# Ledger of designs, part 19: VHH binders against NACHT, LRR and PYD domains-containing protein 10 (NLRP10)

Target 1, 318 residues: NACHT, LRR and PYD domains-containing protein 10 (NLRP10), of Homo sapiens (Human) (q86w26r167to484)
Amino acid sequence: SLVVLQGSAGTGKTTLARKMVLDWATGTLYPGRFDYVFYVSCKEVVLLLESKLEQLLFWCCGDNQAPVTEILRQPERLLFILDGFDELQRPFEEKLKKRGLSPKESLLHLLIRRHTLPTCSLLITTRPLALRNLEPLLKQARHVHILGFSEEERARYFSSYFTDEKQADRAFDIVQKNDILYKACQVPGICWVVCSWLQGQMERGKVVLETPRNSTDIFMAYVSTFLPPDDDGGCSELSRHRVLRSLCSLAAEGIQHQRFLFEEAELRKHNLDGPRLAAFLSSNDYQLGLAIKKFYSFRHISFQDFFHAMSYLVKEDQ
Short names: E, the ipSAE of ESMFold2; O, the ipSAE of OpenDDE; V2, 0.75 times the mean of E and O plus 0.25 times the DockQ between their complexes.

## First folded at step 5 (VHH; framework vhh_vobarilizumab_d1)

Design d1 (from n26 with T107R; at its last look DockQ between E and O 0.77; V2 from the best seeds 0.00; counts 0 for: pae E 5.6 > 2)
Fold by OpenDDE, look of step 5:
Structure d1 (fold): chain B 318 residues (1-318), chain A 121 residues (1-121)
Amino acid sequence: as target 1 above (318 residues)
Amino acid sequence: EVQLVESGGGLVQPGGSLRLSCAASGFTFSHYAMAWYRQAPGKGRELVAGITSEGYTSYADSVKGRFTISRDNAKNTLYLQMNSLRPEDTAVYYCAAQRSGFYTWGRPDYWGQGTLVTVSS
């Protein structure tokens, strides 16, 4: 079977995909149907050492001694979850910036086209804009739209986000009184941003006087809250404007080159301190052969999109 | 250095309760899915409960309704509330962290050393 989950950024596609894997692992989902469920983050495919199915399976299993031959004997009992088709990355190497599919991309394309393991099940998540690229690869697929949070789910999210019940209630009250914020919180990713923003404001003892009027304002409020202050008597390197500009530059470069993972060296080139930017960037360590390498990514693709958009504004001010 | 340190294990009578904790350090805890595994004597390691980075939970049928997994991202701590304990729950309980990317549950990125839970009259 082939299922495509589509939804805009932050609608919860990744969350659902990960939950599916967990539910399967606990025996709640697809009992007896699949021997293996492989979650593949598409943005990480570029990190594969080899563009081979076996290597992908080894990676998914976290074991180079995984019984790949045995796994491949019953492909009908395999489920691949390809999360974030739109986030497939180009190689980090400058020389491979050419428009052609990388071997690693080709590997996934062969899976999607059913040339590789034609009897396996596939679940693919993607954003609507990327459907244009995915559709030609699909022969027959069921499409499912991810809509985001219901009203009940929004309330539940606030209750779960804030450990303090009073804070949760206060935050939710603020959001309910603002139609724009409330509607925006239908998108789980935006809901997180809003909650984080409100939490940050509360922790700082700030009264939320100005209410965002749109999604851009929401992100700006968040960014404003978590960017380092200008007056921190510390190194000029952490000025709000500089950091913002640098984040915009990083995001823009990434989008331009279809890159969503960044090496530490790349952050340094942009004068960014990864650990200090935890509000905006996430980091993960990856085992690449015998080496462990740290990569950074924006916490959500929506952040990268936001900073990319802002890059046009920042450039105009230069 | 990545560390997962379990605590809260011990001897408890059938029907009793325990709360396990796992203190995490050396990685961005909030970005990882977390899980509790257990290994009984002579048996393989099994997934007991998991929680995604977003807080969604899942349980093995054997513990459903009795165990509750939770996390506190501010404290980088994972919890397992175990109620109505049974002799068959006797095992070493392991905390595990699973990142996004290429993975299948059962092969987490990081493991704790484990804490022994013994349920006996």
Scores: ipSAE 0.627, ipTM 0.882, lowest interface PAE 0.7, mean pLDDT 88
Fold by ESMFold2, look of step 5:
Structure d1 (fold): chain B 318 residues (1-318), chain A 121 residues (1-121)
Amino acid sequence: as target 1 above (318 residues)
Amino acid sequence: EVQLVESGGGLVQPGGSLRLSCAASGFTFSHYAMAWYRQAPGKGRELVAGITSEGYTSYADSVKGRFTISRDNAKNTLYLQMNSLRPEDTAVYYCAAQRSGFYTWGRPDYWGQGTLVTVSS
């Protein structure tokens, strides 16, 4: 069977997919139903050198000795979770074209079209905007919408996020006094941004005098709290503006080319120091063939989208 | 290099409690899902509890309600609080790490050396 899990950016699709894999592994979810569950990040699929099934299995298992024949003996007992169909990379499609292959011939598209392993189960997560590209590939699919945090889930999130109960209560009270902010916290990704901002303010000993009035203000509050100062300690606002412009430039270039993973050299091209910008960028090391490559990405697609939108404003101001 | 070092194992009477710790180094702890596995005498290694990089937890049915997994990303440490211990919980307990974005539970990227927990019958 095939299930499409859809929802706006930050609604917890990836978190839910990861929870499902863990719950399957512990025997809590679908006991006895699947011999193997494979999680595939569409954002990271571009790193796969080959687009053949056995290479995907080796990659998912982290083991080039994975028992492919045994795994594929009963394909009806396999579940593939394809996370982030909307994040499928443009370089991946261009790599296929260089080898004389169309995107329709990629392994992921063959799986979705049920041409490869037609009896396996699929779970695909995506933002709704990408459905126009996904729906023509689907034969029979069940659609599930993710709505975000309930009011009880928001309260629990604040209680869990902060190290002590007084901080959690104070932070939640601040958010509840602003209806716009409270409703924005229905989106888990935004809720995280808000909690991080408030925690940062509290750790710096600051009193929250004014609250954000829209999503742009929410992201700007986060940025102003976590943008690192320069070592010189002089006009730090000018240095922060330079780093902000560089983040916007990286995000804009990435969005223009549908690129979500960046090499360290690419960060240096934009004058960005990845390790110092952990509040905005995350990194992973990958072994691909004989090489180990470090790639950076924005901590969440919402940050890349936000900085991209800001790039139009920064360009106009210059 | 990568190390996972377990501690806190020992001998305990039925109904007792133990807290296991796993100190991690050599990788970006916060980007990994973490787990505790155990291997009873004469048996294979089984997943006991797991915790995602986002903090979601899940437990094998045999330990639900008795064991609590947690992590402290600032200290790069994984914990397992074991309460109401039973003789069948006797095993070597292993800390394990699985990289974020590549979830293949049952085949962790890194293993600890294990710590023995014995519950007297």
Scores: ipSAE 0.208, ipTM 0.691, lowest interface PAE 5.6, mean pLDDT 78
ESMFold2 (binder alone), look of step 5: mean pLDDT 87; pTM 0.884

Design d2 (from n26 with H31Y; at its last look DockQ between E and O 0.54; V2 from the best seeds 0.00; counts 0 for: pae E 8.1 > 2, grease 24.3 > 24.2)
Fold by OpenDDE, look of step 5:
Structure d2 (fold): chain B 318 residues (1-318), chain A 121 residues (1-121)
Amino acid sequence: as target 1 above (318 residues)
Amino acid sequence: EVQLVESGGGLVQPGGSLRLSCAASGFTFSYYAMAWYRQAPGKGRELVAGITSEGYTSYADSVKGRFTISRDNAKNTLYLQMNSLRPEDTAVYYCAAQRSGFYTWGTPDYWGQGTLVTVSS
C-alpha cells in the first residue's frame, strides 16, 4: 500500500509518523502485519554513506550486522515511513551544485516508484507544494490530509504543555480571547510557538499587552522573546541583531541549496553558537562510519521559512 | 558525555507500586523520544512504554492501564509510574533515548545501565 500524508508546515505530519512507529513497536498499530517499520527522515538521507538499500536498512536498524537478507525476503511485511519528502537535501559537497537527483535521492525515488521493493508498504509525508514533485512518482496512492488541531485538541495541548495548571489556564485564556492566535493554534507547530512565547513572557514577568495580528507577528514575538539580549556579557557575537541576521542568512542559504541540516562548521561560518540557540536550532549526533558528527537544524521547518523570509528584509537594511 | 541514569528500582510486593526515574544528560532531551525497556531473566529485552518528543505515549499490552510513562523536559527526566505490579514484571528496566532520522523502535541511540525491579511476595 502507498499512502501520502499531506499538510502544511506544522500540521503534525512528523508527529503522526513517529507516533505510528511507536504504536507499531508496542503492538498497538498493525499487529502482525509488519515485521519491520522503518522511519526515514528524508532530510537525513544525505548522511548515508552509500546509496544502497542495504545501507539504508543498516542505518534504520542501527546495526551494520542487521539481517538485511532476511529482511528483504519478505518485502510485503515491511513498512517504510518517508517523513518529509519536501526536505530531501542536496549533498553537502560544494561540488555538486548541479540541479539533479543525488544517488541518495534516487534511492528513495526508486522506492517510491515501486521499482525497489514493489510489495512493501509506503507512507510518505510531504507539504502540498511538494506534491507536484511527488505525484509523478506515484502510480496509485491514497492521499490523506492532515488538518491540525481540533478545538478540543488545542485545549488539550495547552494543558499538556504547561506543567502548571494556572499557567496553562492563563495562557489558554489569552489565546481564546484573540481570534488570530486561536486560529493559528490550529496548527500544532504554531501552537507550540505560541505556548513557548507565552511561557517565556510569563517567566519574565511580562504582561502580554500586544497581541500578534498574524503568523509573522507570532514568530516575531517568539524570536524577540528568545533572542539573546544585546547586553549579554558584552559579547558582540551575541548581539540580538547580529544573531538574527545570522539566523536569516543560515536559513536563506539552506533554502537556496535545499539544505536543512547544518554542520557545526557552517554555524561557525555564520558566527552562530548552536548550543545557545536551542530556541531556534535543534541538534543531533550522527554516526557516520567511524565518526560521530553533530548536525543542526531549525527546530521546525517553519522557522527556516520564517528566517528565510526575513532575510530579504535584513538585506534591504544593509 | 551522554548519560542516562535510572533510579527507583527495588523489591516490591505484588500489587505494589514503584516509580522509576531516568535522568538524562549530555544531549538535548526535549528533542528525543524516550522509552522504557525491560529484560526479564532468560528473556529478551522488550519495549514497555514509549513517549514521543511531543508527549504522545504508547504502551505494551502487558502493562496497559498499570504503567504510565511521562517526561519532564525542564528536568531532563523520564518517569515510569508502575502500579499493580505483578511477579511477571520482574526485570531490569532500561531507559532509552531515540532521535534518529533512520530508525525502528528498539534501536535507540542511547541506553541507561538499567535498574532492577523485583516483584515478589
Scores: ipSAE 0.521, ipTM 0.834, lowest interface PAE 1.0, mean pLDDT 88
Fold by ESMFold2, look of step 5:
Structure d2 (fold): chain B 318 residues (1-318), chain A 121 residues (1-121)
Amino acid sequence: as target 1 above (318 residues)
Amino acid sequence: EVQLVESGGGLVQPGGSLRLSCAASGFTFSYYAMAWYRQAPGKGRELVAGITSEGYTSYADSVKGRFTISRDNAKNTLYLQMNSLRPEDTAVYYCAAQRSGFYTWGTPDYWGQGTLVTVSS
């Protein structure tokens, strides 16, 4: 069967997908139904050197010796989770298209159209904006909308986020006193930002007397809490504005070119030091043939969207 | 160099409690799903509990309601609180880290060396 999970940015589609893999591994979800569950990050698929099913399986397993023949013997016992269909990136056209090879999107399209492994189960997560590109590939799909956290789910999230029950109670009390902030926490990605901000304030010994009034204020509170100090001890306001402008520039350029992974050289082009910006950027090493290459992405897709939107308010190089 | 160092194992009576810790270094802890596995004498390793990088938890049926997994990203430490311990919980407990999630085939990216838990009178 084929299920499409759809919801706006930050509604927890990736978190749910990863929790499903964990629940399957512990035997909680679909016991006895699947021999293998493969998680595929659509954002990262552009990094596959070859657009072959075998290479995708090796990549998902992290093992070049995966027993592909045995895995594929019973395709009806396989589940593929294709996370973030809306995050498929523009291919490296000068290298892949000009050589006449099938694009990386072609492999996923063959799976979705049921041309490859037609009996396997598929779960696809996406933002609604990408449905126009996805729906022509589908025939028999069940659509599920993710609306965010209920009030009960918000309370449970706060309890699980903080290691200390006193911290969790304090943080939740702060949020409940601001109706706009409480409603914003219906969106799990924003709820994460709020919890991270509050945890950062508590770790720094700060007392929260004023709460954010909207999504922009929420992200700005996070940014203000976690922007690193200037390396040379210069004016902190100038240094913070420079880093903020650079993050906005990176996000805007990424959106313009439909890119979600960035090389370290590209960060340097935008005057960003990735290791010092761990609160905003995550990094991974990827094996590309014989080389290992480091790529960065925004820690949440909501950050890329936020900084892109904010780029219209910040002066940038002409 | 990546290190996962478990501690807190020991001998405990049935019905007792024990808390395991796993100190992590050499990678960005907050980016990884973390898990506890155990290996009883003469058996393979089994997944006991896991926690995603976002903080969601899942437990094997055999420990649900008795064990609690948690993480402290500021201290790069994974915990397992084990309550109402039974003799069948006797095993070497391993800390594990996985960036790509958990699956039946394949192994976590990193393993600890294990800490022994013995539940006996």
Scores: ipSAE 0.034, ipTM 0.589, lowest interface PAE 8.1, mean pLDDT 77
ESMFold2 (binder alone), look of step 5: mean pLDDT 86; pTM 0.876

## First folded at step 7 (VHH; framework vhh_vobarilizumab_d1)

Design e1 (from n26 with A33W; at its last look DockQ between E and O 0.68; V2 from the best seeds 0.00; counts 0 for: pae E 8.7 > 2)
Fold by OpenDDE, look of step 7:
Structure e1 (fold): chain B 318 residues (1-318), chain A 121 residues (1-121)
Amino acid sequence: as target 1 above (318 residues)
Amino acid sequence: EVQLVESGGGLVQPGGSLRLSCAASGFTFSHYWMAWYRQAPGKGRELVAGITSEGYTSYADSVKGRFTISRDNAKNTLYLQMNSLRPEDTAVYYCAAQRSGFYTWGTPDYWGQGTLVTVSS
């Protein structure tokens, strides 16, 4: 079977995908149906050493001794969860710029097209705008729309986010009184941003006097709250603006080249300190052969989109 | 060196409660999914509960409603609150860690040594 989960950025596609793996493992989901469930973060596919299915399986298993031959004997009992099709990255190599599909991309395309393992089950998550790229690969697919949080789920999220009940109530009250914020919180990713922003304000003893008027304002409020000073320790407005510009530049470069993972060297190129930017960037260590390499990504694609958009404004001021 | 050290196991009467802890070191705890497994005498190891790096949880049907898995990333510690314990819950309980990214659940990267839980009258 082939299922496509589509939803806008932050609607919880990744969360659902990961939860599915967990629920399968506990026997709650698809009991007895699948022997293996492979979670594939599409943005990470570029990191594969070889563009082979076997290597993908080894990677997923975290073990080069995985019984790949046995696994492949019963493809009908395999589920691949391809999370974030829209986040497939172009090769790091400049030589392959825009000249077609990379071998790693091709690997997934062949899988999706049912050329490889035609009897396996596929679940693919993507944003609606990327469907135009995915549709040509799909023969028969069930489409499921991920809509985000219900009202109950929003309330629950606030309760779970804030460990202090009073804070949770206060934050939720602020959001409920603002239609824009409340609506925005339908999107789990945005809800997190809002909660984080509010928490940050509370921790700093700041009263929320002005509330965001749109999604851009929400992100700006978050950025204003968490944007660190420059690496030189300066806390001036100029320093903060520099960091902002750098983040915008990083985001823009990534979008331009269809890159969502960044090496530390790339951050340095933009004069960014990854660890200091934990509010905006996440990091992960990847085993690449015998080496471990750290990569950074924006905490959510919506951040990258935001900073990319902001890059146009920042350029105008130069 | 990566270490997972379980604690909190012991002897408890049916209907009793225990809280297991797993102290993690040597890796970025917050980036890993964590899980509790158990192995009863003469039985295979089974997944009891799992928690993602974001804190989403799942439970085996046998423990659902009785056990609660949680994590404290600041303390690099995984917990398992076990309530309404039954004799069939008697097992060695193992803490396990699995990295985010490319993975198949059930193939943890790291294992603890285990802690024995005995439920007996």
Scores: ipSAE 0.305, ipTM 0.717, lowest interface PAE 1.6, mean pLDDT 88
Fold by ESMFold2, look of step 7:
Structure e1 (fold): chain B 318 residues (1-318), chain A 121 residues (1-121)
Amino acid sequence: as target 1 above (318 residues)
Amino acid sequence: EVQLVESGGGLVQPGGSLRLSCAASGFTFSHYWMAWYRQAPGKGRELVAGITSEGYTSYADSVKGRFTISRDNAKNTLYLQMNSLRPEDTAVYYCAAQRSGFYTWGTPDYWGQGTLVTVSS
């Protein structure tokens, strides 16, 4: 069967998908139902060197000696989780659509259309706007909407985020006293931003006297907490402003070209030092043929969207 | 150079508690999903509890409500708090680490040497 999980940016689709893999491995989810569960990040699928099913399995297993014949003997016992369909680098919208599909997009299309492994199970996560590109590929799909955290789930998230119970209690108390902040934490991605901001303030010994009054303030509080100081150990507002403009420029360029992974050269084009910006950018090394290549992405797609929106303000600030 | 070193095992009476620790080195701990496995005499190795790099947890049905997995990324340490221990919990407990992200979950990249937990009168 085929299930589509839909939710706005930051509602925890990726977290849920990864938790499902863990729950399957522990026997909590779908006991006895699947022999193998494969997690595929749609953002990263462009890095697959070949568009063959066996190569996808080798890639997913991290082992070019994976027992593909055994895996494929019972395709009905396979689950593929295609995470972030909206993050494919070449969406199907007419204005951005290339004339032909890439070989990697063709493999995913064959899986979704049930032409390859028609008896396997599929779980696809996506933002609702990308459904225009997904719906033409679907035959019989169940649609599930993810709306975000209940009040109990928010409390649980704070307890699990902070390693110290007293930190968790203090952070949650601050959030509960600000209705705008508390409502924003319904969105798990925003909840993460808020928790990270508060943790950063606590680690720096700061007392939180001013709380955010809107969504823009929430992201700006995070940005102001984690922007690096000047290279010489002094904090210069001009240097921080330049870094902020560069992050906005990278995000805008990425959105324009439908890119979510960036090479070091692309960061350098935007005057960004990736290792110094770990609060905003994450990196991973990938084996591409004989070479190992480092790629960066925004820590969460909400950051790329946020900096893209901010790019209009940065360009017009005079 | 990758090492996972378990500690905290021992002999305990039924109903007792133990806290297992796993000290990790040689890899970026905060980027890995961590897990505890166990192997009872004459049985295969089974997944007991797991924790993602983001801190979300899952437990085997046999230990839910009694065991708590946690991690301290600043100390590169994984923990398993084991309460209300039963004789069937007797096993060698292994710390395991696996890459998160693009690859499938089910095969850990690194294993510890194990620590013995015995629950007996």
Scores: ipSAE 0.011, ipTM 0.514, lowest interface PAE 8.7, mean pLDDT 76
ESMFold2 (binder alone), look of step 7: mean pLDDT 88; pTM 0.887

Design e2 (from n26 with A33V; at its last look DockQ between E and O 0.85; V2 from the best seeds 0.00; counts 0 for: pae E 10.0 > 2)
Fold by ESMFold2, look of step 7:
Structure e2 (fold): chain B 318 residues (1-318), chain A 121 residues (1-121)
Amino acid sequence: as target 1 above (318 residues)
Amino acid sequence: EVQLVESGGGLVQPGGSLRLSCAASGFTFSHYVMAWYRQAPGKGRELVAGITSEGYTSYADSVKGRFTISRDNAKNTLYLQMNSLRPEDTAVYYCAAQRSGFYTWGTPDYWGQGTLVTVSS
């Protein structure tokens, strides 16, 4: 069967997908139903060296000796989780080719269209706007919406985020006093941003006297807390604006070119030092054949979306 | 260079407790799902417990309620508190790391060398 999990950025689709794989691996979820569960991050599939089904399986297993023939004996006992369909990336060298799919997109399209492994089970997570690209590929799909945190789940999230209960209670009390902020924390990604901001304030010894009133204010509070000065001894506000504009430029160019993973060289083009910007950019090392390459992404897709939206203000001043 | 080094194994009587530790280096610990596997004599490795980078845990039925997995991202250390130990828990316990996004049954990215736990009178 085929299930599409949809929800806006930050609603917990990836967290649910990862939890499901772990629960399957421990035998808690779907015992006896699947011989193999393959998790495919659509954001990362661009790193696949070859666009064949066998190579996808080797990639997912981390082993070029995976028993592909045995795995494919009973396709009905396979589950593929395609996480983040809206985050499929085109290879950089293919941006010059208008219209058409990358070979790696074609592999996933064949799975989704049920042309490859038509009896396997599929779980696809996506943001709703990408449904326009996904819907034509689907034949018989169940659609599920992920709505975010209940009030009880919000409380539990705050309790788990902070190192002690007094910090968690203090942070949650601050959020509860602002109805708009409390409702915004229904979105787990926003909840993370708020908790990170409050933790940053506590680490800096600051007292929170005024709380953000909307999504823009929430992200700006985080940005203001964690945006570092550059190496120049000048005014930190001007340095912060330069770094902010660079983050906006990176995000805008990423969205424009359908890229969510960035090489170190791309960061340098934008005058961004990835290690200094850990509050906004995370990195992973990936083994690509014999080479290990470092790629960066925004810590949450919400940041890429936020900085992209803010880039219109920067472009207006140009 | 990636290293996972387990410690805390030993001989213990049934009903006893042990705490296993795994010191990790050479990768960004906070970006990985961490897990404990075990391999009993004559068996393959089995997943005992896992903990995601966000802190969600899952346990095999055989250890639920007795074992607790935890992690300290500041110290790059994974823990397994094992209580109410049974002879069936006798195994070599392995620390394992799995990158978010590449989960498959039985194929973590990195393995430790293992620490032996023996439960007998």
Scores: ipSAE 0.005, ipTM 0.500, lowest interface PAE 10.0, mean pLDDT 76
Fold by OpenDDE, look of step 7:
Structure e2 (fold): chain B 318 residues (1-318), chain A 121 residues (1-121)
Amino acid sequence: as target 1 above (318 residues)
Amino acid sequence: EVQLVESGGGLVQPGGSLRLSCAASGFTFSHYVMAWYRQAPGKGRELVAGITSEGYTSYADSVKGRFTISRDNAKNTLYLQMNSLRPEDTAVYYCAAQRSGFYTWGTPDYWGQGTLVTVSS
């Protein structure tokens, strides 16, 4: 079977995908149907050492001794969850200027096209705009739309986010009184941003006087709250602006080159300190052969999109 | 160095309760799916409960309604509240962490040393 989960950025596709794996593991989901469920973050596929199915399986298993032969004997009992098809990256190798698919992309394309393991089940998550790229690969697929939080789920999220009940109530009250914020919180990713922003303001003893009027304002409020000073320890407005510009530059470069993972060296190139930017960037260690390498990514693609958009504004001010 | 240290295990009577804790260090806790496994004598290791970074939970049918998994990202700590314990729950309980990205459940990236839970009259 082939299922495509579609949803805008931040609607919870990744969360759902991970939850599915967990539910399968506990026997709650698809009992007895699948022997293996492979979760594949598409943005990470570029990190594969080899563009082979076996390597993908080894990577998923975290063990080069995984019984790949055995696994492949019953492909009908395999589920691949390809999370974030729209986040497939092109290899860092400058040389692949060729308009063609990278070998790693090809690997997944062959899987999706059912050339590889035609009897396996696939679940693919993507943003609606990226469907144009996915549709040609699909023969027969069920499409499911991820809509985000219900009203009840929004309320529950606030309660779960804030450990202090009074804070939770206060934050939720602020959001409920603002139609824009309330609507925005339908998107789980945005809801998190809003909660984080509000929490940050509360922790700093700041009263929320002005409420965001649009999604851009929401992100700006978040950025303004959490933007660190410059690496040189400067806390001046100029330093903050520099960091912002750098983040915008990083985001823009990534979007331009279809990159969503960044090495430390890349951050340094942009004069960014990864650990200090935890509000905006996440990091993960990856086993690449015998080496462990740290990569950074924006906490959510929506941040990268935001900073990319902002890059145009920042340039105009120069 | 990555460490997962379980605590809270012990001897409890049937119907009793225990709360297990797992202190995590050496990795970004909030980015990982966390889970509790258990291994009873003479049996294989089995997943008991899992919790995503976002706080979504799943339970084995055998513990559903009795056990509650939770996490505190600020404290880098995983919890397992075990209520209405049964002799069948006797096992070594392990904390496990699974990274985001490429993974299959059953192959966590990190394991604790385990804590023994004995349910006996």
Scores: ipSAE 0.290, ipTM 0.701, lowest interface PAE 2.0, mean pLDDT 88
ESMFold2 (binder alone), look of step 7: mean pLDDT 85; pTM 0.860

